# VH-VL binders against Adapter SH3BGRL (SH3BGRL): the designs that were tried, part 16

Target 1, 113 residues: Adapter SH3BGRL (SH3BGRL), of Homo sapiens (Human) (o75368)
Amino acid sequence: VIRVYIASSSGSTAIKKKQQDVLGFLEANKIGFEEKDIAANEENRKWMRENVPENSRPATGYPLPPQIFNESQYRGDYDAFFEARENNAVYAFLGLTAPPGSKEAEVQAKQQA
Short names: E, the ipSAE of ESMFold2; O, the ipSAE of OpenDDE; V2, 0.75 times the mean of E and O plus 0.25 times the DockQ between their complexes.

## First folded at step 11 (VH-VL; framework fv_diridavumab)

Design m4 (from k1 with heavy chain S104T; at its last look DockQ between E and O 0.84; V2 from the best seeds 0.00; counts 0 for: pae E 2.5 > 2)
Fold by ESMFold2, look of step 11:
Structure m4 (fold): chain C 113 residues (1-113), chain A 119 residues (1-119), chain B 111 residues (1-111)
Amino acid sequence: as target 1 above (113 residues)
Amino acid sequence: EVQLVESGAEVKKPGSSVKVSCKASGGTFSNYAIHWVRQAPGQGPEWMGWIFPILGIAKYAPKFQGRVTITADDFAGTVYMELSSLRSEDTAMYYCARDEYWDTGMDVWGKGTTVTVSS
Amino acid sequence: QSVLTQPPSVSAAPGQKVTISCSGSSSNIGNNYVSWYQQLPGTAPKLLIYDNNKRPSGIPDRFSGSKSGTSATLGITGLQTGDEANYYCGTWDSSLSAGVVFGGGTKLTVL
């Protein structure tokens, strides 16, 4: 299951919009996911702190939401998601199989020749 | 190198309120936790609460719940702590301190500001 | 009363080593990271150890930390007169009163 760590009470308009972009895309494409709120839930904050790789964290401070996992496997932040979407590679980015006949499935087949 | 600066020392009457500010000398607090810690004469540190502006949360130690409010004006890089219904036992040095998370450890401390409560 | 227990004082001669203990419970030290602070007279606390055993930049390696079960230990070797200070452990407590707790402090005297 895809897990998206978000801060529901964030005061940042940019973060709220990025979270909406990720969640909205998943809903529109019927990709199952769980929201993990790091604002109200201490266990979610601790887990995200421990599982975002060092090379994916900001130089200082807490990693910015949204952060995307497949089960316990880190997939990336908003910028990585955005790049994957621009390249028709969101299913691969999430560690999922693209639907047959989709543009992503077509692109994947050509890239693995 | 970031430095935290609390507002100046204050002398207050019992029953009044105090509001202490904390500014960063070279940045903002947006993705850090900012703790407020006080230390009465001859005592160890006592945690009062924290704010984590990018997450949009503040939490308070149970002892201070209902008397303390911690806010941030993250655009200016300032955090505030207000303590109401002051008593003589609130006489202490008050510190703000930065933490990368909520529990990593407070890596940057202000020099502290004295609040004295007397009749 | 302090949730974390430290000895009120320790002492040793210059060049020797000491350890300072910090005893807690499963809701704090047992399941959370421990930090250690040095407070020299008239100054704010300074972080010596974070995440149980890591040193911030600028802290010499004669300061070390460890954790076992619900107890943590600060080790100081090669004692110098400048190490005379109060030392505090701190950690997050995940119980119903979730928040930061500190030990009562240990006064280190270098004789």
Scores: ipSAE 0.427, ipTM 0.798, lowest interface PAE 2.5, mean pLDDT 88
Fold by OpenDDE, look of step 11:
Order: sequence, then structure tokens, then C-alpha cells
Structure m4 (fold): chain C 113 residues (1-113), chain A 119 residues (1-119), chain B 111 residues (1-111)
Amino acid sequence: as target 1 above (113 residues)
Amino acid sequence: EVQLVESGAEVKKPGSSVKVSCKASGGTFSNYAIHWVRQAPGQGPEWMGWIFPILGIAKYAPKFQGRVTITADDFAGTVYMELSSLRSEDTAMYYCARDEYWDTGMDVWGKGTTVTVSS
Amino acid sequence: QSVLTQPPSVSAAPGQKVTISCSGSSSNIGNNYVSWYQQLPGTAPKLLIYDNNKRPSGIPDRFSGSKSGTSATLGITGLQTGDEANYYCGTWDSSLSAGVVFGGGTKLTVL
């Protein structure tokens, strides 16, 4: 299951939009996911702090939502998601198999041909 | 280099309120939390609460719950701490401190604001 | 009365090593990261150690931190006269009254 760590109480338009983009994508593609609210749940905040890899953290400050995991495996932040989407590689980004008929599956098929 | 600039010393009457400001100079609070910690003369630091502005998170110590309010103005790069119903025991140095996480790694401190409560 | 317990004072001669203990419980030190602060007279606290054993930039390796169970320890080697100060441990408490908690402080005297 994909886990998306979000801040439900964020007043940042940018963060809200990024969260919505990720969640909207998952919903639209019927990809199962769980929301982990770091604003409402201290345990979620602690887990995210501990499980976002050091190399993926900002130089200073707290890593900002959305942060995306496949189970306990870190997949990336919004920028990583965005890049994956632009390259039709979101399923690979998420650690999932692209479904038949998807743009990503078509690209993969062409590469293997 | 980021510095925290706090407002000037305050002298207040019992029952009144005080609002102390903490402004980031040379940076922002974009992905940082800000703690408020006070220290009475001859005593150790006492945590009052914290705010994570960009995430919309704030929490107060139980001792001050209902009497303290911590707010942030992102445009001004300023965090505020308001303490109401002041009493003589509230006489202390009040510090704001930056934390890149929500725990106790307070790596940048203001110089403190002295608040004196006296009749 | 502090949630975290520290010895009120420690002392040693220059060049020696000192340790300052910080004792808590499962809801604070047991489950959360510990920080240490140095406070010189008339100044704001200064972060020495965070995340149990990490040093901020500018903090010499004479300062070290460790954590085991519900206790933490600050170590200072090569003691200098300038190290004379109050030292505080701090951590997050995950109990119902969640928040930052500090130790009562330890006064370090350099003999």
C-alpha cells in the first residue's frame, strides 16, 4: 500500500496543491493508498522524520509533505513524483507494476522491443 | 547566517497580557519549528510551546494551556507569543528558538526578552 | 521537580573528563531524541548535542552524547575553563502532556 504523509492543517497553498496532486493521481488511477497526517498525529511526524532518508532531506529544516512511501520503503517527495509523472514513470516511482494499456506500460513495451 | 531577533523588554502589571515577537533575520521559518522557552531568575529553562507555521501545527505546555497563544506571520517572518493573565511568577527571560525538527534540537536562539510582572 | 533528572553539580580539573547524566522515562528519553544545551552566565542556551549523539557545526568533538534506555549522558573530555557553565538535557515527552521537557540542569565547575 502506498503511504502518503501529508499535513492536513497546512496553510501553504503550495503544499496543499502538491498534496492534492499526489492524492488525486492515486485516486484517479485507483491505486490503493493511505494518508498519514503529520499535523494531527505525532507518531506520523516521528515516523516520517525517521524514515525519510538523510540524502533526501533538505539541507536544513524538516522534510515537507507530501512524502511518499511504498509500505516502509521511501519513494520520494513531490518533486520526485512530478518528475516521474512527466516521464510517464509514476508506477515505477511508486514501486508498482504499470497496468496494461497504460502509457507507462506502452513505453516499457517499446523499450523491450 | 540566520538570527532570531526578539522584541524589547516588557514591564507589565498583574492581570495584563504581554506579546513577544520573534523575527527571523537572514532567513525564513519556511520549514522550521519555533519554540518558546522561558527562564526565571536562577532557574532552568521551561518549555512553553511551539509552532510549525508552514504545517499549521502548534502545541502548548499543559501549564500554560489556555493562557498562552503562539502565532506566526509568514509574510513578516515573525512568530509571536502572547501570555495573558500575567502574575509575578511569569517574570522571566523569554526565548524563541528554532528547531528544524519538532523535537528539542533548538540550534538557533534569540537573545531573549525580559518580561517583568510587578504591581 | 523537573521531568528529567540531572545531578545538580559536577566538577573536575582542566584536561579531565566529566560526564553528566540525564534520567527520564519511557515516554520521553525512552522513545525520543535527546538534546544537550550549554548555558554560559548571562547568555541564551547553546545547542551542544542533538539526536542523542550528533554535534552541530562548530561544536568540538570534546563534547559527546549517548543514550541508553531511559537515560542519556553528556561527555566532555579535555575540560577547559571555558566549559564552566550550566548544562541541560532536553527531549520530547510523548505522554498525554506531550511537549518538550528539560532537565533541572547541572552546574559544571572547572577546578
Scores: ipSAE 0.810, ipTM 0.925, lowest interface PAE 0.5, mean pLDDT 94
ESMFold2 (binder alone), look of step 11: mean pLDDT 88; pTM 0.920

Design m5 (from k1 with light chain N32H; at its last look DockQ between E and O 0.82; V2 from the best seeds 0.70)
Fold by ESMFold2, look of step 11:
Structure m5 (fold): chain C 113 residues (1-113), chain A 119 residues (1-119), chain B 111 residues (1-111)
Amino acid sequence: as target 1 above (113 residues)
Amino acid sequence: EVQLVESGAEVKKPGSSVKVSCKASGGTFSNYAIHWVRQAPGQGPEWMGWIFPILGIAKYAPKFQGRVTITADDFAGTVYMELSSLRSEDTAMYYCARDEYWDSGMDVWGKGTTVTVSS
Amino acid sequence: QSVLTQPPSVSAAPGQKVTISCSGSSSNIGNHYVSWYQQLPGTAPKLLIYDNNKRPSGIPDRFSGSKSGTSATLGITGLQTGDEANYYCGTWDSSLSAGVVFGGGTKLTVL
């Protein structure tokens, strides 16, 4: 299952928008996911700090939400999600099989040929 | 390099309140936790609470619950600590301190500001 | 829940090694990261060790940290007169009202 770490209480409009964009995409495409709130839940906050890979963190400071995992496997942050969506590679980004007949499935088929 | 600067020293009467500011001069607080820690003369540090402004998280030590409020401006350029119902035992040096992960360690400290509570 | 316990003082000669202990419980040191701070007279605390055993930039490798169970240790080798200070351990405590706790401090005398 896809797990999206979010801060429900964030005062940042940018963070709220990015979180909504990720969650909205998952809902619209009927992709099952769990929200993991780091603002209200100390355990989720600690898990996120410990499981975002070092080479995927900002140079300094805490890696900001949203952070996206498939089960315990790190998939990326909002920028990675956005790039994957722009390139019709969101299912691959999430570690999922693209739906048959989708533009993403067509791209994947051509890259294997 | 980030430096933290607390507002200037304060002398207060018992029963009043104090609001101390903390500003980052060489960076931002946006993706960091900021702790408030005080130290009475001759004693060790005492944690008062923390805030992570961009995430909307604030928490206070039980000893100060109901008397302390920690806030930030919208861009998290300045963090504030307000302590109310002041008593003489609140006389101490007050520090703001930055922490990358709230639980990792306070890697940047302000120089501190003295709050003196006297009649 | 247990308060973090440190020896009140330690001493050693220049060039020697000293260790400073910090004892806690499962609600703090046992399940959370330990940090160590040096406080020279008249100054703010300075981070010496974070995340149990990591040094921030500019801290020499003669300072080390370790953790075992509910106890943590700061090690200082090659003691210098400038190391004379108070040393505090700190950690997150997840008990009833989670937050940061500090040890009572250890005064290091270099003699």
Scores: ipSAE 0.558, ipTM 0.835, lowest interface PAE 1.9, mean pLDDT 88
Fold by OpenDDE, look of step 11:
Structure m5 (fold): chain C 113 residues (1-113), chain A 119 residues (1-119), chain B 111 residues (1-111)
Amino acid sequence: as target 1 above (113 residues)
Amino acid sequence: EVQLVESGAEVKKPGSSVKVSCKASGGTFSNYAIHWVRQAPGQGPEWMGWIFPILGIAKYAPKFQGRVTITADDFAGTVYMELSSLRSEDTAMYYCARDEYWDSGMDVWGKGTTVTVSS
Amino acid sequence: QSVLTQPPSVSAAPGQKVTISCSGSSSNIGNHYVSWYQQLPGTAPKLLIYDNNKRPSGIPDRFSGSKSGTSATLGITGLQTGDEANYYCGTWDSSLSAGVVFGGGTKLTVL
């Protein structure tokens, strides 16, 4: 299952929008996911700190939501998600198989031909 | 090098309120947590609360719950700590301190603000 | 009275090694990272150790930290006169409204 670490409360409109974009995509495509709120749960904060890879962390400070995992595997932040979406590669980004008939599946089929 | 600049010393009467500011020099707090820690004369540090400004998350020590308010102005790169219903026991040095991961250690400290409560 | 327990004082001669203990519980040291702070007279605390055993930039390797179970230890080797200060351990505590707790402090005297 996809796990999205979010902050239910944020003073940043940008962060809110980014979270909504990710969650909205998952909902729209009927991809199962869990929300992990770092604002309400210290265990979520700790887990995210420990499981965002060092190379994916900001130079300094706490990694900002949304942070996306497939189970325990880190998949990326919003920028990574956005790039994947622009390239019709979101399922690959999430570590999922693209459904038949999807744009992503079509692209994959063409590459294999 | 980031520095935390705190507001000047305060002298207050019992029952009044004090608001101490903590400004990050050279920028905003961004994705850092800011703690407020006080230290009474001859005593060790006492944690009061923290705030993660960009997320608007704040928590307070139970001892100060209902009497302390921590806020942030990200545009101004400033965090505030307001303590109400002051009493003589609140006389202390008040520090703001930066923390990268809430519990990763306070790596940057302000010089402290002395608050004296006396009748 | 502090949530974390430290010895009130330790002392040693220059060049020697000292250790400062910090004992807690499962809700704090047992489950969270420990930090150590040095406080010289008239100054703000200074971070010495974070994440149990990591040193910030500028902290010499004479300072070390370790954690086991519900206890943490600060080690100082090659003791210098300038090390005379108060030392505090700190950590997160899940039982206290998700906040930081400090030890009562240890006064280190260099003989």
Scores: ipSAE 0.773, ipTM 0.919, lowest interface PAE 0.8, mean pLDDT 94
ESMFold2 (binder alone), look of step 11: mean pLDDT 89; pTM 0.926

## First folded at step 12 (VH-VL; framework fv_diridavumab)

Design p1 (from k1 with heavy chain W102Y; at its last look DockQ between E and O 0.85; V2 from the best seeds 0.72)
Fold by OpenDDE, look of step 12:
Structure p1 (fold): chain C 113 residues (1-113), chain A 119 residues (1-119), chain B 111 residues (1-111)
Amino acid sequence: as target 1 above (113 residues)
Amino acid sequence: EVQLVESGAEVKKPGSSVKVSCKASGGTFSNYAIHWVRQAPGQGPEWMGWIFPILGIAKYAPKFQGRVTITADDFAGTVYMELSSLRSEDTAMYYCARDEYYDSGMDVWGKGTTVTVSS
Amino acid sequence: QSVLTQPPSVSAAPGQKVTISCSGSSSNIGNNYVSWYQQLPGTAPKLLIYDNNKRPSGIPDRFSGSKSGTSATLGITGLQTGDEANYYCGTWDSSLSAGVVFGGGTKLTVL
């Protein structure tokens, strides 16, 4: 299950939009996911701090939502998601198998041929 | 180097309110938490509360709950602490301090704002 | 009175090693990262150790931190006269009233 760490109380329009983009994508593609609110839940906030890799953290400060995990495996932040989406590689980004008939699956098939 | 610039010393009457400001030299707090910590003369630091502006989180110590309000102005890069119903025991140095994470240590401190409450 | 317990004072001669203990509970030190602060007279506290044992930039390796269970320890080797100060431990408390808690402080005297 994909876990998306979000801040429900964020006043940042940018963060809100990024969160909605990720969640909207998952919903639209019927990808199962779980929201983890780091604003409302201290344990979520702590977990995210401990499990976002050091090399994936910002130069300073707390990693900003959304942060995306596949189970306990870190997948990336919004920028990484966005890049994956632009390259039709979101399933790979998420650590999921692209569904048959998807653009991503087609590209993968061609590369293997 | 990032600095936290606090507002000037305050002298207040009992029952009044004080609002102290804390401004980041860089103009923004980015993705940092800001703590308010006070220290009465001869005492150790006492945590009052914190705010994580970008996440929209604020929490107060139980001792000050209902009497303290911490707010942030992201555009001004300023965090505020307002303490109401002042009493003599509130006489202290009030510090704002930055925390990279909510519990990763306060790595940058303001110079403090002296608040004196006297009749 | 403080949630975290520290010895009120420690002393040693220059060049010696001192340790300062910080005792808490499962909801604070047991579950969260410990920080240590040095406060010189008339100044704001200064971060010495964070995340139990990490030193911020500019802090010499004479300062060290460790954590075990519900207790933390600050170590200072090669004691210098300039180390004379108050030292405070701090951590997050994950209780219902979650927030930062500090120790009562330890006054370090360099003999």
Scores: ipSAE 0.809, ipTM 0.924, lowest interface PAE 0.6, mean pLDDT 94
Fold by ESMFold2, look of step 12:
Structure p1 (fold): chain C 113 residues (1-113), chain A 119 residues (1-119), chain B 111 residues (1-111)
Amino acid sequence: as target 1 above (113 residues)
Amino acid sequence: EVQLVESGAEVKKPGSSVKVSCKASGGTFSNYAIHWVRQAPGQGPEWMGWIFPILGIAKYAPKFQGRVTITADDFAGTVYMELSSLRSEDTAMYYCARDEYYDSGMDVWGKGTTVTVSS
Amino acid sequence: QSVLTQPPSVSAAPGQKVTISCSGSSSNIGNNYVSWYQQLPGTAPKLLIYDNNKRPSGIPDRFSGSKSGTSATLGITGLQTGDEANYYCGTWDSSLSAGVVFGGGTKLTVL
């Protein structure tokens, strides 16, 4: 299960938009996921602090939401998600198999032409 | 290095309110947790609450719930702590302190500001 | 009525070693990170140890931290007269009133 760590009460318009972009994409593509709110839930906040790799954190400060996991496996932040979407590689980014007939599956099939 | 600066010392009457500001040198607080800690004369530190502006979190110790409000301005350049219904036992040194992860340890402390509550 | 219990004082001669204990519970020390602070007279607290056993830049390796179960320990070797201070442990407490708790403090005297 895909898990997206978010801050529901964030005062940052940029963070809100990034979170909505990720969650909206998952919903639109019927990808099952769980929201993990780090603002309201201390256990989620602690878990995210402990599980985002050091090399994926900002130079200073707490790792910024959204942060994307497949179960406990770290997949990336918004920038990594955006890049994957731009390259038709979101399912690979999430550690999932692209559905047959999807644009991503067609792109991968053409790489063997 | 980053320094935290609280607003100047204040003398207040019982029943009034005080609002202390905290600024970081050369930056904002948007990506850090800021704690407010006070220390009465001869006593150890006492945690009052914290704010994490970019995440939209502000929470308070139960002892101060209903009397303390911690806020940040729109750009998180300044954090404020307001303590209302002041009593003589609120006389203390008040610190703002930064923590990278809210739970890791307060690595930068302000010099502190004195609030004296007397009639 | 400190949530975290520390001895009120410790002392030793210059060059010696001391340890300062900090006792808590599963809701604080047991499941959360411990930090240690030095407070010299008339100054703000200064972080010595974070995340149980890590030192910030500029803190000499004479200062060490450890944690076992619901107890934490600050170790100071090679005592110097400049180490005379109050020492506080601090940690997150995840109980009903989640937030930071501090120990009552330990006064270190270097005789």
Scores: ipSAE 0.548, ipTM 0.841, lowest interface PAE 1.9, mean pLDDT 88
ESMFold2 (binder alone), look of step 12: mean pLDDT 89; pTM 0.925

Design p2 (from k1 with heavy chain Y101W W102Y; at its last look DockQ between E and O 0.79; V2 from the best seeds 0.00; counts 0 for: pae E 2.7 > 2)
Fold by OpenDDE, look of step 12:
Structure p2 (fold): chain C 113 residues (1-113), chain A 119 residues (1-119), chain B 111 residues (1-111)
Amino acid sequence: as target 1 above (113 residues)
Amino acid sequence: EVQLVESGAEVKKPGSSVKVSCKASGGTFSNYAIHWVRQAPGQGPEWMGWIFPILGIAKYAPKFQGRVTITADDFAGTVYMELSSLRSEDTAMYYCARDEWYDSGMDVWGKGTTVTVSS
Amino acid sequence: QSVLTQPPSVSAAPGQKVTISCSGSSSNIGNNYVSWYQQLPGTAPKLLIYDNNKRPSGIPDRFSGSKSGTSATLGITGLQTGDEANYYCGTWDSSLSAGVVFGGGTKLTVL
C-alpha cells in the first residue's frame, strides 16, 4: 500500500497544493493509499524521521510533506513525484506495475518495440 | 550564520501578560521548528512548548497549557511566546531555540529574554 | 523533579576523562534521540551532542555521546578548564504531549 505522509494543518498553500496533487492522482487512478498525518500524530513524524533516507533529506530542516512510501520503502517527495508524472513514470516511481491501457504502459510498450 | 534575535527584557506585574518575540535572521523559518525554553535563576532549562510553523503544529508543556500561546509570523520571520497570568515564579530567562529536525536537538539559541515578575 | 535524572555534579583534573549519566524511561530516552547541552556561566545553552552520539559542527571529538536502553551518557576526554559548565541532557517524551524534557543538569568542575 502506498503511504503518503501529509500535514493536515499546514498553512502553506504550496504544501497543501502538493499534497492534493499527490492524493488526487492516487484517487483518480484508483491506486490504494493511506494518509499519514504528521501534524496530528507524533508517531508519524517520528516514522518519517527514521525512514526518509539521509540522502533524500533536505540540507537543513525537516523533510516536508508530501513524502511518499510504498510500504516501508521510500519512494520520494513531491518533486520526485512531479518529475515521474511528467515522464509518465508514476507507477514506476511508486514501485507499482502500470496497468494495461495506461499512458505509462503505452510508453513502456513503445520502448520495448 | 543563522541567529535568533529575541525581544528586550520585560518587567511585569503579577497577573499581567508578556509577549516575547524571536526573529530569525534571513526572514524565514523555512522548515524549522522553534522551541521556547525558560530558565529560572539557579535552575535548569524548562521546556515550555514548540511550534512548527510551516506544518501548523504547536505543542505546549502540560504545566503551561492554557497559559502559554506560541504563534508564528513567517512573513516577518518571527515567532512569539505569550505567557499570561504571570506569577513571581515566572521570573526567568526565556529562550527561543531552533530545532532543525524532529527530535534532533536545539542547535541555535537566542540570547534569551529576561522576564521579571514583581509587585 | 526533572524527568531525566543526572548527577548533580562531577569533577576531574585537566586532561582526565569524565562521564555524565542521564537516566530516563521508555517514553523518553527509550524511544527518542538524546541531545546534550553545554551551558557556560551567563550564556545560553549550546548544543553539544544530538541524535545520541553526533556532534554539531565545531564541537571537538573530545565530546562523545552514547545511549543504551533508557539511559544516555556524555563523555568528555582531555578535560580542559574551559569545559567547566553545566551540562544538560534532553530528549522528546512521547507521554508529555510530544514535548521536550531536560535533565536536572550536572555541574562539571575542573579541579
Scores: ipSAE 0.825, ipTM 0.929, lowest interface PAE 0.5, mean pLDDT 94
Fold by ESMFold2, look of step 12:
Structure p2 (fold): chain C 113 residues (1-113), chain A 119 residues (1-119), chain B 111 residues (1-111)
Amino acid sequence: as target 1 above (113 residues)
Amino acid sequence: EVQLVESGAEVKKPGSSVKVSCKASGGTFSNYAIHWVRQAPGQGPEWMGWIFPILGIAKYAPKFQGRVTITADDFAGTVYMELSSLRSEDTAMYYCARDEWYDSGMDVWGKGTTVTVSS
Amino acid sequence: QSVLTQPPSVSAAPGQKVTISCSGSSSNIGNNYVSWYQQLPGTAPKLLIYDNNKRPSGIPDRFSGSKSGTSATLGITGLQTGDEANYYCGTWDSSLSAGVVFGGGTKLTVL
């Protein structure tokens, strides 16, 4: 299952909007997911710190939400999600099979034909 | 290189409140935890609480719960600690300290500011 | 009365090695990262070790940290007279009633 780490009480309007953008996209495309709140839940906060790869962290400070995982496998942050969506590669980005009839599935079918 | 600056020393009466500010030189605290730690003369550090502005949370040590409030301004350029119902035993050096992660260790400390509670 | 227990003092001669222990519980040292601080007289504490065993830039490698179970250790080799200070361990405590806890401190004397 897709897990999206978010800060529900974030003091940043920009972060709230990025979180909404990711979650809204997943809902609109009927992709199953779980929200993992790092603001009030220390276990989620610790887990995210330990599981976001070092090369995907900011130079200093705590990694910014949202952070996206497939089960325990790190998939990326908002910028990576945004780029995948713009390139019609969101299912690949999430480690999922694109649904039949999607634009992503059409691109895949052409490459393999 | 990075410096934390607390507001100036204060002399307060018992029963009053004090609000100490903390600023980073040339920056903000948006994705850092900021801790408040005090130290009475001849004693070890005592953690009062923290704020993590980007996550929108603050927590307080049980000893200070109900007397302490830690806040940040809208841009997280300044963090505040307010301690109410002051007593003589609140006389101490008060520090703000930055933590790169919330649980990693306090890597930058202010020079501290004294709060003296005296009649 | 400190949640984390440290010996009140240690001493050794210049050039020697010392270790400073810090004992806690599963809710703090056992499941959380340990940090160590040096406090010279009249100054704010200074971070020596974070994340159990990592050194910030500018901290010489003669300072080391380790953790086993619910105990942590600060090691200092090649002692210098400038190392005389109080040393504190600190860690996050995951219990509902606390956040960061510190040890009571260890006074290091170089003699």
Scores: ipSAE 0.430, ipTM 0.805, lowest interface PAE 2.7, mean pLDDT 87
ESMFold2 (binder alone), look of step 12: mean pLDDT 88; pTM 0.920

